# VH-VL binders against Protein RcaC (rcaC): the designs that were tried, part 10

Target 1, 117 residues: Protein RcaC (rcaC), of Microchaete diplosiphon (Fremyella diplosiphon) (q01473r527to643)
Amino acid sequence: KVMILDDDQDWLRTLPTLLKPWGFKVTTLADPQQFWTVLQAVTPDALVLDVNMPQINGFELCQLLRSDPHWQRLPVLFLSVLTDPTTQNQAFAVGGDDYLCKPVKGVELANRILRRL

## First folded at step 1 (VH-VL)

Design u3 (framework fv_sutimlimab)
Fold by ESMFold2-Fast, scan of step 1:
Structure u3 (fold): chain C 117 residues (1-117), chain A 122 residues (1-122), chain B 109 residues (1-109)
Amino acid sequence: as target 1 above (117 residues)
Amino acid sequence: EVQLVESGGGLVKPGGSLRLSCAASGFTFSDYYMSWVRQAPGKGLEWVATISSSGSYTYYLDSVKGRFTISRDNSKNTLYLQMNSLRAEDTALYYCAREGDYYGSGSYFDYWGQGTLVTVSS
Amino acid sequence: QIVLTQSPATLSLSPGERATMSCTASQSVSSSYLHWYQQKPGKAPKLWIYGASSRATGVPSRFSGSGSGTDYTLTISSLQPEDFATYYCQQYGSSPPYTFGQGTKLEIK
């Protein structure tokens, strides 16, 4: 199971299509206010997380996950339009497992997720 | 087990208003996007409006924008459609439908209610 | 706006025959967001095929969906009496984000 949080609803609906050939069960979420409720309900094997969202930063969510004994081992892959080295370094510093730049090929995204499962 | 039950339809004059309700049961209502889809007598299906699981995002058919408002009360497991400035062309059976899969990822309607009839006539 | 055109509008066949109906989009649609519904008179529609080719729960194996881009097909290999209904295709991905075809009515000869 893969959970994806991103504020771009068009991109969010594209992601299940990109991942369909690999058989992933994908849950998408645009509203970060529901993050913890969805996380508990889905219990995903991997999380794909946008860095820059209204109301909450993806880095902040990752830090909260890493502070939680229950979720501290959940693979977190960041997916963002930001390409600068500082942002990428911050992603790993907060406990992220991978960082990919938009736009991304379905094959590349699927392979990165599979490496973490 | 999943049930959607619409109510609130009726006969109304052009320019009038109606509020439709859909009572949901058998699933965690707050986990699903919900939609209204209508069907005019003897015609095909037409999507009207969608609301996200939290209620933060709404989408409308162009011809109903500014006249219809979709809303939900997750504490009551109820979906609403407020219809104002009704026109003869809005006459239809209105279905409540669940968008299949958590938080709108399915983009299909997996469960439908029985529908509630709205007739706009002088 | 993506327009879905279904053909034929009416298909008259006998039990045991093969039924084939099409759904053509005015622009390319992702197969993951192309779905089919079955509707019988006086009843609500039922999800029948999702993502162009996946059968919904309880849908018999005689039903198959296929297609990509602009051209999609629903096939029934050997018609049973309960299969006579109206079938609608539906897409996601435009504004309005959801659109339906006008339907193909499958009727008994």
Scores: ipSAE 0.006, ipTM 0.592, lowest interface PAE 11.5, mean pLDDT 85

Design u4 (framework fv_sutimlimab)
Fold by ESMFold2-Fast, scan of step 1:
Structure u4 (fold): chain C 117 residues (1-117), chain A 122 residues (1-122), chain B 109 residues (1-109)
Amino acid sequence: as target 1 above (117 residues)
Amino acid sequence: EVQLVESGGGLVKPGGSLRLSCAASGFTFSDYYMSWVRQAPGKGLEWVATISSSGSYTYYLDSVKGRFTISRDNSKNTLYLQMNSLRAEDTALYYCARDWDYGDYEYYFDYWGQGTLVTVSS
Amino acid sequence: QIVLTQSPATLSLSPGERATMSCTASQSVSSSYLHWYQQKPGKAPKLWIYGASSRATGVPSRFSGSGSGTDYTLTISSLQPEDFATYYCQQYGSSPPYTFGQGTKLEIK
């Protein structure tokens, strides 16, 4: 089970299709305000998270997950258009397990998820 | 009520160009991926192109890549297909189709227009 | 490219009879990717069955879809006059092209 949070509707439509060949059950979410409700309902094995979203920062969500006893080991992979080393370093500093730049190929994303499971 | 109305088809010579339009109504156009599907006389259906809801991502059948351009204007609820360097093999009825995502990853064409005929002949 | 082959090409039957038609994929396809469309002469196709077995809105219960992997079937338990049409299977998977079968024409005997 993979949960994907991104405010870009185009990527949300693309990502389930890219991951389908590997047998992942994918849940997409555009609204960060629904994050905790959906997370509890889905109980995913991995989370794919955008950095830049309105209303909440992906780094802040990752910090909250790492402070929660039930979610502190959930693999978090950041997927973003930002390529600078400072942003990538911050992603790992907040407890992220991986960082990938958009655009991403399905095989690369699938392999990165599988390595964390 | 969902409606898709195509226009712009006609008779053109090989090497010519046509621009197809699809006027959408009855739904929030900007929320949907949209596609063009064609049907040659006496043949089955063939997917041609798909465009994302924002217009940022496009996908094409290999044989039309570089010749056809799919685009959209969300402010006008209109989908377009610019067809250049037309070949006899492009002769077909061209359908506008709404791409609908029910559930996590089920994609299909839930509504279709009436089609517009494109004939490429000398 | 995944090729979908439909059989028979033409099925000639009378109202009240059972119709069965198949769609065979050149390689395994998820059932979630396989759909059926109904098309009558001079009309646009209509979504009929999606995800191999789910009936689209308004589709009568006499229609059923089944299958997995490479082999899929559309069955009509008791033909009505309005059911005579061409039926197309389609796979809409992870990457283009999103291919259709050649169609099975259901015609009155």
Scores: ipSAE 0.007, ipTM 0.551, lowest interface PAE 13.4, mean pLDDT 84

Design u5 (framework fv_sutimlimab)
Fold by ESMFold2-Fast, scan of step 1:
Structure u5 (fold): chain C 117 residues (1-117), chain A 124 residues (1-124), chain B 109 residues (1-109)
Amino acid sequence: as target 1 above (117 residues)
Amino acid sequence: EVQLVESGGGLVKPGGSLRLSCAASGFTFSDYYMSWVRQAPGKGLEWVATISSSGSYTYYLDSVKGRFTISRDNSKNTLYLQMNSLRAEDTALYYCARGEYEILTGYYDAFDIWGQGTLVTVSS
Amino acid sequence: QIVLTQSPATLSLSPGERATMSCTASQSVSSSYLHWYQQKPGKAPKLWIYGASSRATGVPSRFSGSGSGTDYTLTISSLQPEDFATYYCQQYGSSPPYTFGQGTKLEIK
């Protein structure tokens, strides 16, 4: 199972459709306030996080996951419109396993997720 | 009103065939995984087959693999189960059940809606 | 394959009593994937408890689910006449097969 947290409604609609041909079961969430409740209910095998969200930063959320004994090994892939090397380096510094730039092709996203499972 | 209605059950001899149908209404059928679950008289529940929302992926109980085929027609909001080479142990009430919403925004994947079932009896 | 074993097979009690029944998995399962169904004679099953502990819509507060790993429990604090039914636990993971326990029949003493 894959859980996606992103405040962009267009991407929350698009990403499940892009991953459908690969057999992924996808949970989408727009509200980071419900993150922990949904994470515990879904118990995903991988997490796709946007970097820039209102109220919380994706990097901050990744740091919280890495500090939690239960979730510290959950694969985290960042998906963002930001392409600069500094942002990508920070993503890996906070414990992210991968970083992809929007727009992304379903094949590329699926392959990156499978590589981390 | 969300509803599933099964049909197509009946009496058939061993080695025979039947096709079950499940008519769905009150929800967007094409967004959900659908399943068949059976129950032999006086016995418990047994999962039989599941089909993805698009129809691209199908899954089967080992004992029915190669004999049963699950399919769907999203334009008609209908789920099917083609049963071939029927055996006495296939005798059961067959339920249509709604499974996972493939674009998940909720907290669980379970069989939340069930039909009333259609009886399949395999006897000489 | 994950096997679910329910205990007891039959539970004979009177209205007003407390009912406790268990579901044991052959290997650890996420509580998010464990559900309970209620089935009355001649009727289709109804989703009753999902994710081990959450009551489905319309389920009375006297029902509670708990557990994690391999051991799960369904309790009814004070039995009402309409609660006498067969209860099935189910493992519904990220992929099939979706396994059911053999059921616990709650019957009037």
Scores: ipSAE 0.000, ipTM 0.532, lowest interface PAE 17.3, mean pLDDT 83

Design u6 (framework fv_sutimlimab)
Fold by ESMFold2-Fast, scan of step 1:
Structure u6 (fold): chain C 117 residues (1-117), chain A 122 residues (1-122), chain B 109 residues (1-109)
Amino acid sequence: as target 1 above (117 residues)
Amino acid sequence: EVQLVESGGGLVKPGGSLRLSCAASGFTFSDYYMSWVRQAPGKGLEWVATISSSGSYTYYLDSVKGRFTISRDNSKNTLYLQMNSLRAEDTALYYCARDSYDYVWGSYEDYWGQGTLVTVSS
Amino acid sequence: QIVLTQSPATLSLSPGERATMSCTASQSVSSSYLHWYQQKPGKAPKLWIYGASSRATGVPSRFSGSGSGTDYTLTISSLQPEDFATYYCQQYGSSPPYTFGQGTKLEIK
């Protein structure tokens, strides 16, 4: 089970179909306000998280997950258009397990998720 | 070898209908978003419609909404464009194009067919 | 709707010369969404540059794409006879409509 949080509606629309060949059950979420409710309902094995969203920064959300006893070991893979080493280093510093740059290939995303499961 | 072959174009009167087909081969058709792009004689390219790999999501140019329907049959590796209520300004060469597989938040048309001509006139 | 404006409409040059053509967006677009296609008379378009600067397979190194935000450029460092064609820019982000520029026709002087 993979849960993907990103504010790009079209990105989210295509992901379940593009990841289907690898056998993932994908839940997408565009509204970060619903994050905790959906996380509890889905209980995913991995989380794919956009770094920049209108209401919350993905790095801040990752820090909250790492502080929660139930979710502190959930694999978190960041997605971002930012390619600079400073941003990537911050992603790992806040407890992220991986960092991928947009655009991302379906096969690359699938392989990175499988590596963390 | 990736191949896209369009058919179904022809001469039709204003208000008439045509259905275009695009036969795909050389790749796993069901993995790809597909688009129709048209080009009026002597003019530039204009995107018309896009359909998701499953067929669940469709997108249209505003001027064709409600008149054109994009669809696909993955079991036959075929893309369709049903064109109703045709107007003189719909006269164009219609291309079938394959959207890039590997990009999930942006795309480009990596392969194109030869095109099929639609002429809306008396 | 994002409008792409290409300039010049026609570029008349000789083989061996440098060609530069522009694509300007009515609002900022990600360079990852900006692509260029080459079309020769009577033929279908071919993907030429994707993501503003990446050459498609088989595209010669004399072609380069650059730009960000609203301003994008396609450059040919030394024109060859086979390069004379019409070039179209396109923005294809995650949300439609996906828009093409009107094209720049590169013709022999």
Scores: ipSAE 0.006, ipTM 0.579, lowest interface PAE 10.8, mean pLDDT 85

Design u7 (framework fv_sutimlimab)
Fold by ESMFold2-Fast, scan of step 1:
Structure u7 (fold): chain C 117 residues (1-117), chain A 122 residues (1-122), chain B 109 residues (1-109)
Amino acid sequence: as target 1 above (117 residues)
Amino acid sequence: EVQLVESGGGLVKPGGSLRLSCAASGFTFSSYAMSWVRQAPGKGLEWVATISGSGGYTYYLDSVKGRFTISRDNSKNTLYLQMNSLRAEDTALYYCARGRYYGSGSYWFDYWGQGTLVTVSS
Amino acid sequence: QIVLTQSPATLSLSPGERATMSCTASQSVSSSYLHWYQQKPGKAPKLWIYGASSRATGVPSRFSGSGSGTDYTLTISSLQPEDFATYYCQQYGSSPYYTFGQGTKLEIK
């Protein structure tokens, strides 16, 4: 089960289709305010998290997950338009397991998720 | 509906400081990344700084890094730009702009204020 | 850092004519990350086209954007008096820097 948090509705509509060949059960979420409620209900095996969202930064959310005993080991893959080394270093510093740049191909995203499961 | 009103510009000598403010209304301020974009007289647009909705992350143009500080007070719906060690090259009209994400996580400015003029000269 | 170069710098045309202006990126950018703004003298810029080809709310159908990779174009099929303005392209890409082109000034002949 994969849970994807991104504030971009077009991207959220695209990602399930990109991951369909791999058999993933995908839950998409646009509203960061509902993150914890949906996380508890879905109990995903991996989280794909956008870095730059208007309501909350993905790095801040990852730090909160890593401080929670129940979620501290959930694989977190960042998916972002930012390609600079400083941003990637920050992603790993906050406990992220992987970092991919947008736009991403379905096969690349699927392989990175599978590697962390 | 959405309104952004800048203030705090003025004439300042090289090496001086100014603090710009942007009062936001008509939307949930904490839900949006905010930016400062400047335009020198007769010139084009130049992005200066962005702050995330929570205020936890900031981004800067290289030439202002270490001199300018972007901040926000979500309880007052106000964006700030603290400008230190000002140079003649910083002379510009400074716009407050609201960030919007779309497509594959792309970012653009959907609403802009009227701008506040900063003039750095002796 | 990606650099955006707009051409021509100034375009002088009459109402009713077709306008075409270009934005060239120094390296490939996703069309989703390229946007256009319209700015009239003494006014703030307005979002005009986002994601290379989508018109912002209220933008007339005579405006169209196209392009991919490094080459993007904004076209106005039949100029109206209110269309004379400066147009800027902008990208959000490989760095946290939001880059603007230098602008194309569309002026009445």
Scores: ipSAE 0.007, ipTM 0.558, lowest interface PAE 12.0, mean pLDDT 83

Design u8 (framework fv_sutimlimab)
Fold by ESMFold2-Fast, scan of step 1:
Structure u8 (fold): chain C 117 residues (1-117), chain A 121 residues (1-121), chain B 109 residues (1-109)
Amino acid sequence: as target 1 above (117 residues)
Amino acid sequence: EVQLVESGGGLVKPGGSLRLSCAASGFTFSSYAMSWVRQAPGKGLEWVATISGSGGYTYYLDSVKGRFTISRDNSKNTLYLQMNSLRAEDTALYYCARHKGYSYGLYFDYWGQGTLVTVSS
Amino acid sequence: QIVLTQSPATLSLSPGERATMSCTASQSVSSSYLHWYQQKPGKAPKLWIYGASSRATGVPSRFSGSGSGTDYTLTISSLQPEDFATYYCQQYGSSPYYTFGQGTKLEIK
């Protein structure tokens, strides 16, 4: 099970289709205020987070997940338009497991998720 | 009402040790990452250490790494900073600060009054 | 590590004047990661602006923050006596590192 939080509706529409060939069950979420409710209900095996969202910072969410006994080992993959090495290094510093730049190919995203499962 | 109250500061000789405490109240302590931020007399703010809400992750300023240990007791709503091998450069007012996350990056929304640590012969 | 440089170090103005102070990062920082604190002598810092432009609870509307990339600004449209304080910018650049600028001291001329 894969849960995806991103404020870009086009990516939320596209990603389930891109991941379908690999058999992933995908839950998408655009509203970060529902994050904890959906996370508890879905209990995903991996989380894909956008770094740059208007209402929430993906790095802050990752830090909170890492502070939680239930979620501190949940694989977190960042998916962002930000390509600078500093942002990528920050993603790993907060406990992220991977970082991919948009646009991303379905094969690459699927392989990165599978590596962490 | 969120309250953070520091204690444990005092005079200590170079090479000595000191343990700071921060008593938290008015919020679910275990749900928040906490930090120690210091300020030398007449100088600016310098972050020292952070601990995650669970206590599972700790982070340190390079110059204090190996000498200082941040810890917490969530059952007592208390944050600690164990300071060993103290140097004159560690002289500062030490603030306990609560992290606010989930939006706008990590920032400090509540601060205690501070406790003064003076390292002097 | 990202270094934050505040300018000017000291800003001397009179009540009623406009104050503008800058915070420059050595590398690009997301505006969501840049915050401002107000500190009065003998007091703890107080959160003032978060995410470059959002006023913290209780902060008067005369305060505004702006900026992106490497350049950020805090503006006070018409100084009041209670506004004379030291202002610090802070970035969340890389856990575990939280960086503060050296501060801009706003003082009475």
Scores: ipSAE 0.006, ipTM 0.563, lowest interface PAE 11.8, mean pLDDT 83

Design u9 (from u7 with heavy chain G99L R100Y Y101R Y102S S104W G105Y S106P Y107D W108K; framework fv_sutimlimab)
Fold by ESMFold2-Fast, scan of step 1:
Structure u9 (fold): chain C 117 residues (1-117), chain A 122 residues (1-122), chain B 109 residues (1-109)
Amino acid sequence: as target 1 above (117 residues)
Amino acid sequence: EVQLVESGGGLVKPGGSLRLSCAASGFTFSSYAMSWVRQAPGKGLEWVATISGSGGYTYYLDSVKGRFTISRDNSKNTLYLQMNSLRAEDTALYYCARLYRSGWYPDKFDYWGQGTLVTVSS
Amino acid sequence: QIVLTQSPATLSLSPGERATMSCTASQSVSSSYLHWYQQKPGKAPKLWIYGASSRATGVPSRFSGSGSGTDYTLTISSLQPEDFATYYCQQYGSSPYYTFGQGTKLEIK
């Protein structure tokens, strides 16, 4: 199961279609305020997080996950428009497992997720 | 055909307020992020604000944060910009623009309205 | 904050000549998020080149875009009278989220 949190509704509509050939069960979420409720209900095997969201930064969510004994080992892949090395380095510093730049090809995203499972 | 029609511009004194509207037609309004982009007379383009398709997320130019509020009414296919505490440097033609965020080449302004002029002077 | 610097500010050329203008970003930008707009006096901008090199619908083949990282170029191989306009590059990134260059004004010599 893959859970995707992104404030971009267009990407939330696109990503399940991109991942369909690999058989992923995808849950999308646009509202960061519902994150913990949905996370507990879905219990995903991997999480795809956008970095740049208005109400909470994806890095902040990753830090919170890593501080939680139940979720501290959940694979987290960042998917972001930000390409600078500083942002990518910060992603790994907060405990992220991977970082991909938008736009992303379905095969690349699928392979990165599978590698972490 | 996609159409965007702005209204609400006018002359206002410094410290005053104006509300701009943009009437959208020809596409599924709620499926697209919408933006306001301004252009001072004789100057270049400056992005002001963006709102997500659902209206749940908003982004602003730093100099307008706390003064401007972008909003939308998807049932009326209308985008708004509430401008408070207006300053002389806010004088510009304000364009409504559709933001295309889908696909491999996202975050481009693919359709623009004609613009509505806002003049802030005493 | 990513700043886009366009050069030159003004190009004065005659029909039939080649026009080349640049857009330089203060830090690396994905080419997929770099776009160009054409604006004629008194008119709204039009999306002209998207993803650094793809022509928007209706854009003549004499227009080409190229570049990656921090350096991007828009070229017009043989200027026509209708090409005289101001051209703006635009990127998406960290705050501010959407930035435009200051524009290159292409004018008749």
Scores: ipSAE 0.006, ipTM 0.567, lowest interface PAE 14.7, mean pLDDT 86

## First folded at step 4 (VH-VL)

Design pb1 (framework fv_burosumab)
Fold by ESMFold2-Fast, scan of step 4:
Structure pb1 (fold): chain C 117 residues (1-117), chain A 121 residues (1-121), chain B 106 residues (1-106)
Amino acid sequence: as target 1 above (117 residues)
Amino acid sequence: QVQLVQSGAEVKKPGASVKVSCKASGYTFTGYYMNWVRQAPGQGLEWMGDINPNSGGTSNAQKFQGRVTMTRDTSTSTVYMELSSLRSEDTAVYYCAREGYDFWSGYPDYWGQGTMVTVSS
Amino acid sequence: AIQLTQSPSSLSASVGDRVTITCRASQGISSYLVWYQQKPGKAPKLLIYAASTLQSGVPSRFSGSGSGTDFTLTISSLQPEDFATYYCQQYDSYPTFGPGTKVDIK
């Protein structure tokens, strides 16, 4: 199971289709306010997070996950348009397991998720 | 109008390196992967690898591991493919091709005109 | 790596003929298949993506079908400008191309 949180509606419509050939069950979420409710309901095996969202930063959300005993080992992959080394280093510093830059191919995303499972 | 313009033909000796350029225009350069594909005379198409122009990240076909290097310069919207330790069997037309997305499923949609690289003694 | 085979490797046809070219994948690729046309001395031109979706500007006499492992490209009424080599390519994994099918004049 894979859960994807991103405020870009085009990516949320597209990513399930890109991951379909690999047999992933994908849940998408645009509203970060519903994050904890959906996380509890879905209990995903991996999480894909955008870094910049209107109401919460993806790095802040990752820090909250890492401080929670139940979710502290959930694989987190960041997916973002930002390419600077400072942002990428920060992603790993907050406990992220991987960082991918948009645009991303389905095969690349699938392989990176599988590597973390 | 999407355009990919490649550098001119090259003639190299065995053991040399060649660097082919591909200048993109008519779209957001950093928004699309760029593929490199070659074709030996009278033969079919062979994928060499790709580059993400936004991150600079690359993927290479196993056959070219250790010999191919792909780079880009975002200030000039140009991608480069350098192939080292050239052999006669590397004689081919080398193409750059933009990876289009339909529901973000990637496939080459626009191709450069090709660069003929001849390796001869 | 996913291997693609095409049949026939070459064919001879006349203007007005219906031409069918087949592409077979070594494993299931859903509909992640594209077809290209290549004329001598030219770069390949995209004809069809997602197995059956016609690229903008491509004549309606071209059509694609299939899913999984078996795919076909059909030209309903061959025109003089259609004499070319046709390649299939999968994009379900790292790209691989079929060996090509050459369509010659009879």
Scores: ipSAE 0.007, ipTM 0.606, lowest interface PAE 9.8, mean pLDDT 86

Design pb2 (framework fv_burosumab)
Fold by ESMFold2-Fast, scan of step 4:
Structure pb2 (fold): chain C 117 residues (1-117), chain A 124 residues (1-124), chain B 106 residues (1-106)
Amino acid sequence: as target 1 above (117 residues)
Amino acid sequence: QVQLVQSGAEVKKPGASVKVSCKASGYTFTGYYMNWVRQAPGQGLEWMGDINPNSGGTSNAQKFQGRVTMTRDTSTSTVYMELSSLRSEDTAVYYCARDLYYEGSGSYDYFDYWGQGTMVTVSS
Amino acid sequence: AIQLTQSPSSLSASVGDRVTITCRASQGISSYLVWYQQKPGKAPKLLIYAASTLQSGVPSRFSGSGSGTDFTLTISSLQPEDFATYYCQQYDSYPTFGPGTKVDIK
């Protein structure tokens, strides 16, 4: 199971379709305020987070996950339009397992998720 | 209020294909995943797969990969399940079933409303 | 795939009896377990989700408990309309169902 949090509605509509041929069960979420409720209900095997969202930063969510005994080992992959080395380094510093730049091909995203499972 | 109405019983020969429909009403069709679950006579329940009616994206159980195709028509609020290369072991009642979920989220994989079932008989 | 087993496979009971059905998972599924009731010739009906949360409209005589690998469904005082087959289902991964427990009239 994969959970995706992103404020871009076009990406949320696209990503489940891209990943399903690879056998992933995908849950999408646009509202960061629903994050913990949906995370608890879904209990995903991997999480895909956008770093640049209104009201909350994906890095902040990753830090909260890493401080939680139940979620501290959940694989987190960042998916972002930001390509600079500073942002990528910060993603790994907060406990992220991977970082991918938009746009991304379904095969690339699927392979990166599988490597973390 | 919420209703799922399925197509009528089918009798097929081995090697044929069958296409079962499930027409939804009483809720926002594109807001809920639809699942297909089957039950052979006197046997238990077996999940086959699901479809997101908004995107058209599907997931299938490994056992049915390559044989099951799920589609939807948003203009008629109908989902379809087509099973090919039928065997006598595919004789079963086929159900469509709606997922519970929160707004904007996908499937929770437990089912709050079910269709009445469609009996598919495959002669051996 | 996560395997579910149920016990007993069948039981006979009288109206007013306390009935307990168990479901065991092959691996830990936290509380991601659902119970359904199925009457002959009918589709299943959702009774309990998240192991212990009663679905709206389901009588309070039904209760669920457990977490991890061991779960129970209890009917505190069996009514005539409760004679049915009961199935557990996990949703920690892609859905799988237990084999069912048939509750018959004694």
Scores: ipSAE 0.000, ipTM 0.544, lowest interface PAE 14.8, mean pLDDT 83

